# Miniprotein binders against q56419: the designs that were tried, part 58

Target 1, 326 residues: q56419
Amino acid sequence: MEGRTLEEVQEEVFKRHGVLVPKKELEDLAKALEEAGLLLTEKVEARLKEEEEKLKRERPMRLAGLSYPEGEREARAFLEAFRASYPGEGEEARVLLMPHLEPSRVPEVYGAALAALEKTPPPERIYLVGVAHRPLKEKAAALPVPFQTPFGPALPDLPALQALDALLPFELFNTPLAFREEHSLELPLFFLKGRFPEARVLPLLVARRSPELGEALKVVLRDFPGLLVLAVDLSHVGPRFGDTPLTRTLAEEARRRDLGFLERLAEGEPEAALAFLGANPTRIDGVEVVASLLPLLRERKGKVLAHRLDLEAPTLSAVGAGTLVL
Short names: E, the ipSAE of ESMFold2; O, the ipSAE of OpenDDE; V2, 0.75 times the mean of E and O plus 0.25 times the DockQ between their complexes.

## First folded at step 7 (miniprotein)

Design p17 (at its last look DockQ between E and O 0.51; V2 from the best seeds 0.00; counts 0 for: pae E 3.3 > 1.5, SAP 90.358 > 70)
Fold by OpenDDE base, look of step 7:
Structure p17 (fold): chain B 326 residues (1-326), chain A 104 residues (1-104)
Amino acid sequence: as target 1 above (326 residues)
Amino acid sequence: SMEEKIRELAEKLAKLARELLELVAQGADPEEIEKKMEEFIRVVLELYELTKEMNNPEAEYWLEMTIELVWEFLDAFIEGNVDDAIELLMYIAEAAAFLAEALS
């Protein structure tokens, strides 16, 4: 790529990935960066430090007014609409696999999750395990603070979190900044808090597979029973993820991988589910989470309630989402 | 090998991200920043083309993370959110460094 102009690179990015980075915007950014001068990096660092200190007290909403309504009344109407988007009935869940994709993209999949939650007795606590989309210092992390929602704060279960930390070979309470904007927790939590307002939450992130986490959680769940929620998406295919534009063949492969994965989980065979994916060529998001939670998924039979492969038209890419109860 | 090429690109990307941050911090000329940004984008594109199966799950993880962060960076950049863009460059530098390390 030596000798390509910014314009040529820009055009190539657009053609391949559907993202137009206008030269003007690059120039404007350069100018803005110039105008902001010497203080930008220092300001950002200072801001991050301040945000980290705030995260010692609470995790504020980041997607309120964007992905879901900020107001409680509107938020309740939002929940009802999503529930209505799924025409079926749910089943009682001890383990719930649900998406963390933008809700508007897969409403019926979230609706299926809500349907399952309707059949689930209110848990004392929810183990909410998301996917880290920021680097973690350890394989997994937790943030032991209230998470804000339109329905009030989701309060942490500190005793259970402490018990979990004590059983792990690493510090569980690491990388608080990774939680600041993590949608894999915030979006599912909206639905969970709306349905179970009194449940305490253990907000967990998995970066890399941690068998230790699953073993520790198995012990903790004995003394601190609750609902386990895997907030994971499925296949990621298309130009945004390094593939060619979505074709029927690619979509069929993604669906096959997604459903094959979910079905094996539904049969209580999580190792078989992972083995089925192999190198994970369609980039199922939840692999590291499932690999970490094997002890909790074994021998649990359940049902796939919903699945969708949703097209992102601007990038000709698609993301799979599913709802599974165990 | 493909893995070696990805490692080299990851190291280069991490370096470029840090250099961009330094240029911004120093109040460098827009032309210098633009040039460095161009180099950054070129490396990103090369990495993106090489997003194939590796026999290294950890490296695959960090590669996916790096690419995702780059997308977020581009979004923030397009939206004119300079603070977020700078923050994301820091994460890209970190993720790319981890990728390079995973392939070492």
Scores: ipSAE 0.364, ipTM 0.738, lowest interface PAE 1.6, mean pLDDT 87
Fold by ESMFold2, look of step 7:
Structure p17 (fold): chain B 326 residues (1-326), chain A 104 residues (1-104)
Amino acid sequence: as target 1 above (326 residues)
Amino acid sequence: SMEEKIRELAEKLAKLARELLELVAQGADPEEIEKKMEEFIRVVLELYELTKEMNNPEAEYWLEMTIELVWEFLDAFIEGNVDDAIELLMYIAEAAAFLAEALS
């Protein structure tokens, strides 16, 4: 998707005319909504129910043909091209932090993740922890179904998921619709499934920090060892995110905070990493995931392999992405 | 306080999103929907301007989600995807309510 500032959308669609919303475009939308009125609402409700029921069986690809190729052969070539964009060597990961930003915008960051996976023994399962972009009924959620990929279905680790659910003070399988459009799982999964085609997956979302999730995962990982993946982006700066237009000073601050956060994680000090961010003025989105998973991050030392603050020229904004191995 | 004002705006945004859904569900006249949309967008912009200095990590998370959902709603709006717009209003109402709760 293409990011835009609210002001730029107003200029493009709503057009400034003494009000925040251009009257012509609003009138056209209002007419479309009136025409569909009650029937449209019934249609939407029925479609959501139908989609929710389908998501209880499988999660289809949503970004094939958009963010990555749909065909298996093309997808393998795509994956290898990304590896080639990072000329360095990786290191073995027991925990991998990688982005969920559009892959073509940060190719060397995804390449660094692939380099780390080359050094990582094939795991029996992958704990894939993303960031919810839709409200969850609880602090965290999972969807215990196959996720389709160009490399075949990523099968859920049902015994590990059930063990995790049993340890939580809330129902883990609580919001199937939140997974329907969730790119923070789909984009990293493409790379993970391509490299580890036999690994099962625990597809997890965090909405709000949950110390209970981290404690439960520590227990489950002992009985069901695997690779822990934090699929998170870093700083979000610029007008799209409520800042002044991106300047060199703002970009340098975002980069400094991204790297300081990652470096403290790499030293095995996740509480210090969170404290370093303070009020989180550059809006690193990984904080809720890190805050949930403290027991799994403490005393694990590692290395930052890559970082990029990616410019979104149309919005004069930027998003940070990094690769960290622990 | 600043946080109390932000909480009140978040509550108002959640209410406006639900009211828009009700107007659409009733098949209300375009003029009624247009008026509510203008009010909704005005509150979004005011909230956006005021919440940049929050010192509450949970509230910051919900603010970021609310803003991103509004962007998706506006994208659906400019593309004429009314099905998506209705669904996104439901999510915006929930996210804004959580933002207000985080500031309580």
Scores: ipSAE 0.358, ipTM 0.739, lowest interface PAE 3.3, mean pLDDT 84
ESMFold2 (binder alone), look of step 7: mean pLDDT 84; pTM 0.825

Design p18 (at its last look DockQ between E and O 0.03; V2 from the best seeds 0.00; counts 0 for: oily chain .224, pae E 8.5 > 1.5, pTM E .755 < .8, SAP 93.702 > 70, placed apart)
Fold by ESMFold2, look of step 7:
Structure p18 (fold): chain B 326 residues (1-326), chain A 104 residues (1-104)
Amino acid sequence: as target 1 above (326 residues)
Amino acid sequence: SMEEKIRELAEKLAKLAQELLELVAQGADPEEIIKKMIEFIMVVLELYELAKEAGDPEAEYWLEMTIELVWEFLDAFIEGNVDDAVELLRYIAEAAAFLAEALS
């Protein structure tokens, strides 16, 4: 029985008899499909290697034309519209917490961040710390390459990144592919680069809490001063996140958890903020970033400028976003 | 029982087919699409073995057709024929839904 191709067997047996193939032919089918899957895997692996090599040189825009305009003139108008969505005044930030949620969903929250940046002297560099949405090989990672934006490339601060890498017990430059579509860096960076076009950037991701990262950053910030940005979202509630459909009670709990978390951070008490969340029943995804950066947040007081728990009507779910200056 | 296991897997197959369609519609990375397709193929093959043991002629026909469609999808996807690959996924989803209905 040399006919090991399912297509051949299906054409012959079914057309003539409508009878099932023998167990051996089923085993040959499973092997053939597995081999096709292996070939596809090898081609995917080759493509991923190609993408990885590209990411070792630069990180291109992935959300231009989707989340923000690609052209510089349109991008500046976009920034102005977002600033106008927040009618209040900002405050100078040494640390800024801002969202990475789709900007059009929470315009006044991003507007509040812009208001804070207006009051903030242009820094030499920005430590941009996002949340890894794809697995990292280590607890945290960086990508020391230019990130493209409509306002030009955001250049990496290589000396500061190298100093940070030297202080960590793991290779900091460990998972280039995790940055390929990482919106928690790209979306905040659009706003930061638009306001601070001359600032260099340290693009950092946290997958799991790393006390080592916070201690290392405290040392690096002493020698390489700059703006620290926590690019994090807050509560995630509803069916898309494993809950029952969003109810008024669940939404009120999510809002309470978000604001209680932010207010304790604003009091300079990040450990109390984390303790307030307990088991994190509303899935605030900023907890791993905050837990990593405790040494940089302790005793630093500030103010919550904005918050929204935004409804995803099609999924009956919601995501919280906030702006905090410290 | 074998009949209950077949029904469970048929429902899983229909769900996986719809998830594949959603991944393609969202513009998901090819790796995500391939991983989901491999999961789908493994369920098809398990169902095929069980359907042969159960002797359900309609289920056997739809499973044979589904396996052929999966091969055609893999060829189209490898060659970069995205429109053909999407259309084949729709046929696969229809087959899986029909199988789940037939075995309910």
Scores: ipSAE 0.013, ipTM 0.210, lowest interface PAE 8.5, mean pLDDT 81
Fold by OpenDDE base, look of step 7:
Order: structure tokens, then C-alpha cells, then sequence
Structure p18 (fold): chain B 326 residues (1-326), chain A 104 residues (1-104)
């Protein structure tokens, strides 16, 4: 629509949909967008450029001292405590689905992930696929730099990242600023780096479903084998997400959706898992990631190790979290 | 308070997002969709203004990116790519919701 006149837009809508939209509504929309100020100030541009330049070297911790301890010794104790919160044993994972929610909210779910990692031989590399909570220029992105952790830097696998980029129809190394504050990578990476200190990492974000990503990764994994980690949350229900306050009925529906999704994934039927959600009325976070990675999830059988729907009392909202091994 | 205002806007945004997604998915009247989109964008703009006031150095950048995605949504919608339009809209809504959360 950029560069088109309001009349041209009106005409196009009429041609496509058979409805004549009043010019006033189009004018109001245009005005609203113009008022947003599409022009960055010189100061903001300079600051953004500086931050981008920093991200060419490393991605610093943002949640150290908040979500997890900054010091290595304390961080190790943190890992042990989370592992202890899950009473069961894990299973070997080729694919691990784990949450990226605030760890203190769902400790046993992270504990289940740690239990699975205990049974997993140390991978050479970890494909860590998170959810973009900020706009990306492309459907997916990667940041090919060290990610700081209390256990030392998680080093990127540059050869594997380059191989992936070469197979994608878009530039993989886009929107570096989207990684700066992205917790969907930072939180899982804490646990992964703590368990596998020598593994290289491919930090990936998905904004929108990209079938090309899954196909490309399937090829790359042949030459660059490793552990695939889906860092995703499940249902988001309540006022924070557009619903009424959490009720027993709403909670039961959220759990039903979460478990139904995870169980179908555990059966090696990711398409069935997506179909089961339909319009995704409980807003399962990981749908775009799963939709992007279908080729890697098909025919893989596994087990659901943990699930929790965690209440955020101040907002009467809840978020689902789960751990699945394949 | 600022916190209360952010919470109110976040809830309003989430509601508008759901309504808008439903309208688009159901093939509602384009006029109604556009009106709802305007309401949605106005809430997004207000959240980003609060982010600027709070001293978020990236607020203008993310707002610009959001606006670009809105244009992409509108293009997809006009072209009849409903699935793409819905996907874009969902992503915009989630990004804005996360901003509200980060400001809280």
C-alpha cells in the first residue's frame, strides 16, 4: 500500500472484495500511520547503529540477576535446584521442546528438560529455535555471535549457520536488534549451556511460519548433526491475552489444547497437532515454530515429560508450558 | 499510574487483536476490518509513545517495524491472501503485547 493513493487503495478493495470503503476511514488510517512518525531521529539512529555494532561481537546477558544467577557457582546451584524440582527421569532427546517462560513460574517443566538432557549424549551443536517477540524483517533470523551465559559464552556454529543461510530464499542474518532482548533464546540457553558447555549453538528466531526453514534445516542436519531445541510456550489465556479472567472452564480448555498438541507431536504427527489447534483460540505460542519445522518432527515418536498451566495472579491470566522429547 | 495505563492498554490491545483476527478469518466486511485496524493501531501507537516516554531507546525503531508489518498486512489482505494477512496480524499483536509486558 505504500506509495498508492487512497483512491487506488479504495478501488483495489472494491475490485477484490466488492465493498467500497469510505475515504474517511482510509484517511484516518493514513493519518494514524503518519502520526506514528516513520522517521527515526538522528539520535535514535545513532544509538541503534551502536547497538547493532555491539551485537556484531556478542550478545550480552539481559536477564542475569533477574531470571537466573549471574555468578557461575550460583548458576550451577540454580540448575541443580531446578533438576531436583522434577522427580522423574528423563529420556534421550533428538528433539527437545521446552519452555521459555520465566523459570520460577514453571520450575518442574525446566527440571524435566534437564532430566532429558542428562540422558542425552553431548551434542556437537544445538539448534536453538525460539519465538520472535519483536518484528523481524524476514520470517526467521539468526544471530551468528557468542551469547553470554554464566557458564561462559555459547559460541556460534558459523559453518552450519552459513550452510543454512545458503539454502534459504531470504537472508538469514537479519534484524540483529530482535535478539538483544529476546528471552525465548536467553532463558533456554542458560540450561543448555549449563548442561553442554562445549556445544556450539545456532540461535534462531521464528516470527512467521517458514516451511523453507524446516526443509533447509533437514539438509543442514545431515552434514551438521546436533540437538534440535524448540523453545516455545503453550496456551496464553486470560485478560492479558484478550480473554475473561481465568475460570475452571478456560483452564481446562487451555490444558486440553496444550496436552492435545504435545501428545500429537509425541506421536510423530506434527500436522495433526497443528490441525487440532485450528484457529488456535488459546494462543499456543509455538505454532509458528512447529509449522516451520514439520520436516524435522514427522514420524518422530517421543514422550511428554511435563506440563503446567501457570497462573499469573495479578492479571488472572495463565500461560502453559511443557517439555517434550523426540 | 503509568503501570496501570500500560496494563489497560495491553488488555485493550489484546481484545482488539482477537476481534480483528476473528473479523479477518471470517471474511468480514472490509470497512469493518479497516475500522477495527484503526482502533488497533491507535492502541499500538499509544503504547509506543509510553515506551518512548519511559526512555526505551528502541521504541521508535520497533514502531517503524510494526508500521511496516501493518502495511504488509494490508497488502496481503487487499491481495486476498487471507492466511498471510492473519499470520501478519497475529505477529503484530504478539509483538505489541510483548512490548506492553516489557514496560510493566
Amino acid sequence: as target 1 above (326 residues)
Amino acid sequence: SMEEKIRELAEKLAKLAQELLELVAQGADPEEIIKKMIEFIMVVLELYELAKEAGDPEAEYWLEMTIELVWEFLDAFIEGNVDDAVELLRYIAEAAAFLAEALS
Scores: ipSAE 0.163, ipTM 0.645, lowest interface PAE 2.5, mean pLDDT 87
ESMFold2 (binder alone), look of step 7: mean pLDDT 81; pTM 0.777

Design p19 (at its last look DockQ between E and O 0.06; V2 from the best seeds 0.00; counts 0 for: pae E 11.2 > 1.5, pTM E .799 < .8, SAP 84.976 > 70, placed apart)
Fold by OpenDDE base, look of step 7:
Structure p19 (fold): chain B 326 residues (1-326), chain A 104 residues (1-104)
Amino acid sequence: as target 1 above (326 residues)
Amino acid sequence: SMEEKIRELAEKLAKLAQELLELVAQGADPEEIEKKLEEFIRVVLELYELTKEMNNPEAEYWLEMTIELVWEFLDAFIEGNVDDAVELLRWIAEAAAFLAEALS
C-alpha cells in the first residue's frame, strides 16, 4: 500500500523500536523546512564550506558545556569527580582502551582510564584512535590541526603525522568534516589533555579495518614513541540498534561478548578477540579499530580495569563500555 | 537475494535523501516534503529489519553507519534543528551510497 501516513510510520517505529517520534514534530519539521525554503540548503552548504576552511586551522570544541565543562576550573573538578568514581588503582598503560560514550553514562569507566593515566609516565605524544561516525573517503583519516579543550589546545604532532602519511597507501589527511562533530575523539581527548597537558596528539579516525594503518603505526612508533589510545565503545544492543528491547538474556550476552573481547585483548591475543566475536552480533563498536591495530596489540598483556553495560531507558537499549590497559 | 534487496533499498534511501534536500531547497510545499519523508522513513525501517541476516562485513558497517545517521537525523528533527537535519541528510545519502556500492 503506497501511502502510509506519518502516523502509521510513527506507530510502526514505536511498535518495533520503542521510540515515539511525535507527529507534531514531524509536521513542525515539514513546516520549518518549508519556511526555511531555498535559503536553508544554501545556508547549510555555505556553513559547511566555512567550517571546512576553519578545520584547516583548528578543531573547536563541540561538546563543551554539554558533555563536559567549558571552563578550565570546572573541567578540573570534573576530572577529579570522574577519577573519584572509580575506587580502584590503575596500572601503567602503553596502550589504553577507553570509551567514547557520553561520560555521565559510564563515569567509573572513565574513572578507571584516569586511574591508569595516573600510573602512566607523561608521553611525548598520544596516538588517539577513534571511531568514525561519519563516512570517510578512506579507511582511516587524520586531522593535523589543534583540537580545542578546556585545558588549552591539544597540538598535533606534525612530524609523526607526516611520517604516518608517508607509509600509508592512501591519503591520511582526508574528510576533515568528519572530525567536526566526532565525539569519539573529543570526549577521550578531554581526559587525556587534562592529564597530559604537554603531550602532542595524533587524532586518528578509523572507518573500516586497515591493516596498513597498524603496520605503518608500528614503524612510526619506533621513531615517534607515545601512548596509544583506542577510543572505542563495546556492545550496542536493543531497539536503537535493531534488537528487541533489552532483556536479561540480551544483556548477559552483551556482557559476555564485551568481557570476552576485552579479556582476550588483555591476554595479548587480538586475533582471538576478533574471532571470539565472529559476526559481532552485539555490534561491538571497536572491532574495526582493533582489526586495524593488530600489530600493536599482539603479545601485549594487560588488565581489564572496568566494564559497564549502560541502559538507555528511553529506547530500552544499552551500550557497553570498558577500560583496558596493555 | 537479501543482499540485492538491501542494495536496492540503500540506493532508494540515498535517492530519497537527496530528493528531500532538493525539495527543501526548492521551497516545496509541506505536504510534498511530508510525503517524501514518510517514504524515507519507510525505507529506513525496511533496511533496519533486514540488517540481522547480512554476512558482508563492509556492507554491515555501512548499514550501521546509515542507521546511526538516521537516528541522529530524527533527533535533530525532533529538536527542531533544521540545519543539522539537513546536514545529516547529506551524510545519510553518502553512507547509503557506500552501502549500495559495497553490495554491488
Scores: ipSAE 0.501, ipTM 0.802, lowest interface PAE 1.1, mean pLDDT 88
Fold by ESMFold2, look of step 7:
Structure p19 (fold): chain B 326 residues (1-326), chain A 104 residues (1-104)
Amino acid sequence: as target 1 above (326 residues)
Amino acid sequence: SMEEKIRELAEKLAKLAQELLELVAQGADPEEIEKKLEEFIRVVLELYELTKEMNNPEAEYWLEMTIELVWEFLDAFIEGNVDDAVELLRWIAEAAAFLAEALS
């Protein structure tokens, strides 16, 4: 990707985060960052190009040893511990909504997803749709390579990916670097690959709502049936996200927004779910994914299996996570 | 020695990345984040200057990885992508630790 200039970085950091720096310190910081950028730009560009070429062959684990164990035996025990965290039974899913929040923070929510997968016949393929945390060149993207996991590589479903690419008005394989650290795919994939080791994967990211993606996926799913997974988090509230400190009132609003959104999806009413959020004041993650996938969610009824609004005590903030089967 | 100073700076960078990670994740006062970020960048610059003619391919690889991750962190931070920024700081801490190990 093309790098930013030092001045662009300085201005945007202040604009986005409100960090107050005295005029002299701003000048000193800009000079230091500019010198770093001038000295390192060629090396960074060369390294990013090298990483991009590697990502055209495979996507390595980035969170092994951090969010989940690196070794297969330990990873399997980890998976079973998460299932045990959810006391309920699942239901068969043709569409599964699950989180991408750090698993240890919402163990029963991931456990609910595993319970649903227990009731789901092993699919030939999984359409895994995450949220792009880095800009994409287009509204959506895929990376048609093996994603490494402790359970072995999750192989891409190349015929289904090619069919999808052919139906879109843009090149689907457009931003390999956006996948390098994309946890909204890696974390759910750990659970999915652990439960369905033989399923191929379509690893998809949405940056901005794309009605074209949903229409194309509806066609592709007809010819290439599989499990559709929306890997999204829910409300983000508190100071880390630009709010006042977390209060009972803010937490109750976030929970109401989360549950209202999920329940409307469970009634097969995705347009109503989006309308319920309005301007999305609690920053429910994944609205762009749902808005893209409307044709696949309409009239599909199901059940909310779990929800948690998880407190981040150090930041006095909270993030919502849920599990929905359709 | 020069290698020993570079190892100490890499260890310091790993610690600074963790401290900055905690401040950003906590939503700490902007002035506190700014001061830590300035210290972090200064260590990156000093480390880079000392390793420009390093005779250690493994250390050079980890230095370049660290530098790449610093730019990615700045991108994520400027976009307001706090979750990604925090994760990138964790990776910077790991890369800096590997750099220090390569010099042991």
Scores: ipSAE 0.000, ipTM 0.227, lowest interface PAE 10.2, mean pLDDT 83
ESMFold2 (binder alone), look of step 7: mean pLDDT 83; pTM 0.810
ESMFold2, look of step 11: ipSAE 0.000; ipTM 0.266
ESMFold2 (binder alone), look of step 11: mean pLDDT 84; pTM 0.818
OpenDDE base, look of step 11: ipSAE 0.471; ipTM 0.784

Design p2 (at its last look DockQ between E and O 0.63; V2 from the best seeds 0.00; counts 0 for: pae E 2.8 > 1.5, pTM E .735 < .8, SAP 92.808 > 70)
Fold by OpenDDE base, look of step 7:
Structure p2 (fold): chain B 326 residues (1-326), chain A 104 residues (1-104)
Amino acid sequence: as target 1 above (326 residues)
Amino acid sequence: SMEEKIRELAEKLAKLAQELLELVAQGADPEEIEKKMEEFILVVLELYELTKEMNNPEAEYWLEMTIELVWEFLDAFIEGNVDDAVELLRYIAEAAAFLAEALS
């Protein structure tokens, strides 16, 4: 790679990943960085520190007006439209696996989740387990503050969070900045809060598999019963994820992996689901979450309500999404 | 080995990300920043082409994290969001360093 020009790099990025990074943008960035001067890194650090301090009090919406409506009335209409996108009926869930992908990409999958929630008695609390898309200091983390939604704040269940922390061999309340923009919590929370406005929430992130988390949660759930939600996506295939452009063969393999994973979970065999994936060549997003929650998934039978492999046309890549009730 | 190559690239990426941050902090010339950015992108591309399948689950995690953060960085960069781009470079440096450590 020695001696490549920026133009050659840009072309290669475009060819391989479907992303055009124009030279002008690189130049503009360089200029912007120059104009910002010494203050840029200091400014960012100061901002991050400020944001971290704010996260001690609340987690604001980051995707309101982008992924979902900010206003309550519009947000309710949004929920209804998503529910309408799924023609079927749901089933009662004790465990709900749902996506955290951009809602507009897989409306019927979110619709299926809403259908399940319609058949679910209002829980006192929701254990919302997402995927960390930022580095965590520990294998898992929680943020014990209100999360803002168009339907009002989702309030944390502090007693249950404390009980969980006490059972873990690491500090649960770590890496608050990882929660600031984490969509794997914010997007599913929109739907959950909209359906269960009075439920308290335990917002949890999993970075790496933590068997300790599952064992601890199993104990906590005895004293603090609630709905367990796994907010996870499925296969990630195509150039954005290191593959060739999506082909019929690749799509079929992704679907096979997704459905095979979900079906084994639906049979109450989470270990078999993980074993089925092996090295996880299609990069199912939820593997670390499932691996962490094995004690809670064993012997629970359920049903796959929806699945979609959604094409991102600009990158010729695709992401799998599914809804499973247990 | 492929893992050794990934480790080397991760170390290089972490270093380049940090150097970019330093150049920005120092108010370096746009040409210097551009040159460093080119080096950064080249390492990213090489890393991205390598298989993510490894026998080290921790390394796989950090590799995936690094690649995802790079995509977000590129998006922020394309959008002209300098603040986010700088923040993401910090995360890339951190994730790449963890990847290198996981493979050591």
Scores: ipSAE 0.170, ipTM 0.636, lowest interface PAE 2.2, mean pLDDT 86
Fold by ESMFold2, look of step 7:
Structure p2 (fold): chain B 326 residues (1-326), chain A 104 residues (1-104)
Amino acid sequence: as target 1 above (326 residues)
Amino acid sequence: SMEEKIRELAEKLAKLAQELLELVAQGADPEEIEKKMEEFILVVLELYELTKEMNNPEAEYWLEMTIELVWEFLDAFIEGNVDDAVELLRYIAEAAAFLAEALS
């Protein structure tokens, strides 16, 4: 592509992916950026610094009124409606895999998680492991502060978090800003806190696979028992994710890979689940979390309760979501 | 190789994102900002051409994050949220730098 004009590259991308970035929109953006000038960049920097300081004390709700109701009564009704979307019964979970995709897109998948929680004795604490959508300074991070929810604050389990930090070869409390908008923690936490209002939380993010995290968590879980939650999505396919336009064949492959991955996890064989995916051509985003947590998943058998590959018609793309109990 | 090409594009993208932020911070001429934006998006489109398989799981993670951040950047513009667009350029520069590092 070296030596190509913008128009030539856009034509090739359109042929391959059906995606075009119009030059007019870029010109409008450049004009808006110029009009903002130095004051905008200083405003953004000041805002980020202020939010980082606030995040050292608490993590406020970012998605209330957008992804779930702000008021507790309405939030409780919301949970009830989601549970009703899954007509089956759950099973007790020692480990729960659930999505972090927008809840309205996969209501029965979240409903299956609620069904599992109904069968699960209230834990003293929840190890909530999400996927970082912003750069982390290390392979993983935690934020040892209360996370606000419509059901009250989810309090951190500080002794367990400190024990985990002490076992890692890197500083666990390393990137507060990465938690500011992190929906992979906030969305599952809404459901978890609604069902287990007294449980403390270890809010964890994985960026890149960390075998050290899994070994450390295995030790911490022996001393600080609790519910382990993998808050991950599955296949990401289509033009939004770098593929050609979604076809029925690609969608069927994504579904098969999602289910094959989940089924092998349910057999207590996380290495086989990863090997099944090979180069991960459908970009299951749960792989980095699973690869980090192998010691916690081995020999732990369970069941797949739900799966959906959710189609975004405007982008011709899809995201898979599932519920697995171990 | 394909990974060498991705590394070179990622390094260039990280540099272009930083240069664009600096031009905005300096209050540069609108035409200069526009030309830098065109160069930035050209590299984004070339990087976007890459398909679903890579030989390096860490690099795959950073490539996926970079692509998703670029889409968020475009969405912020469409929504008229220029503040968030500037913030996202910072994250894009970071992710692209990590992508290049992972491929070295």
Scores: ipSAE 0.438, ipTM 0.751, lowest interface PAE 2.8, mean pLDDT 85
ESMFold2 (binder alone), look of step 7: mean pLDDT 84; pTM 0.815

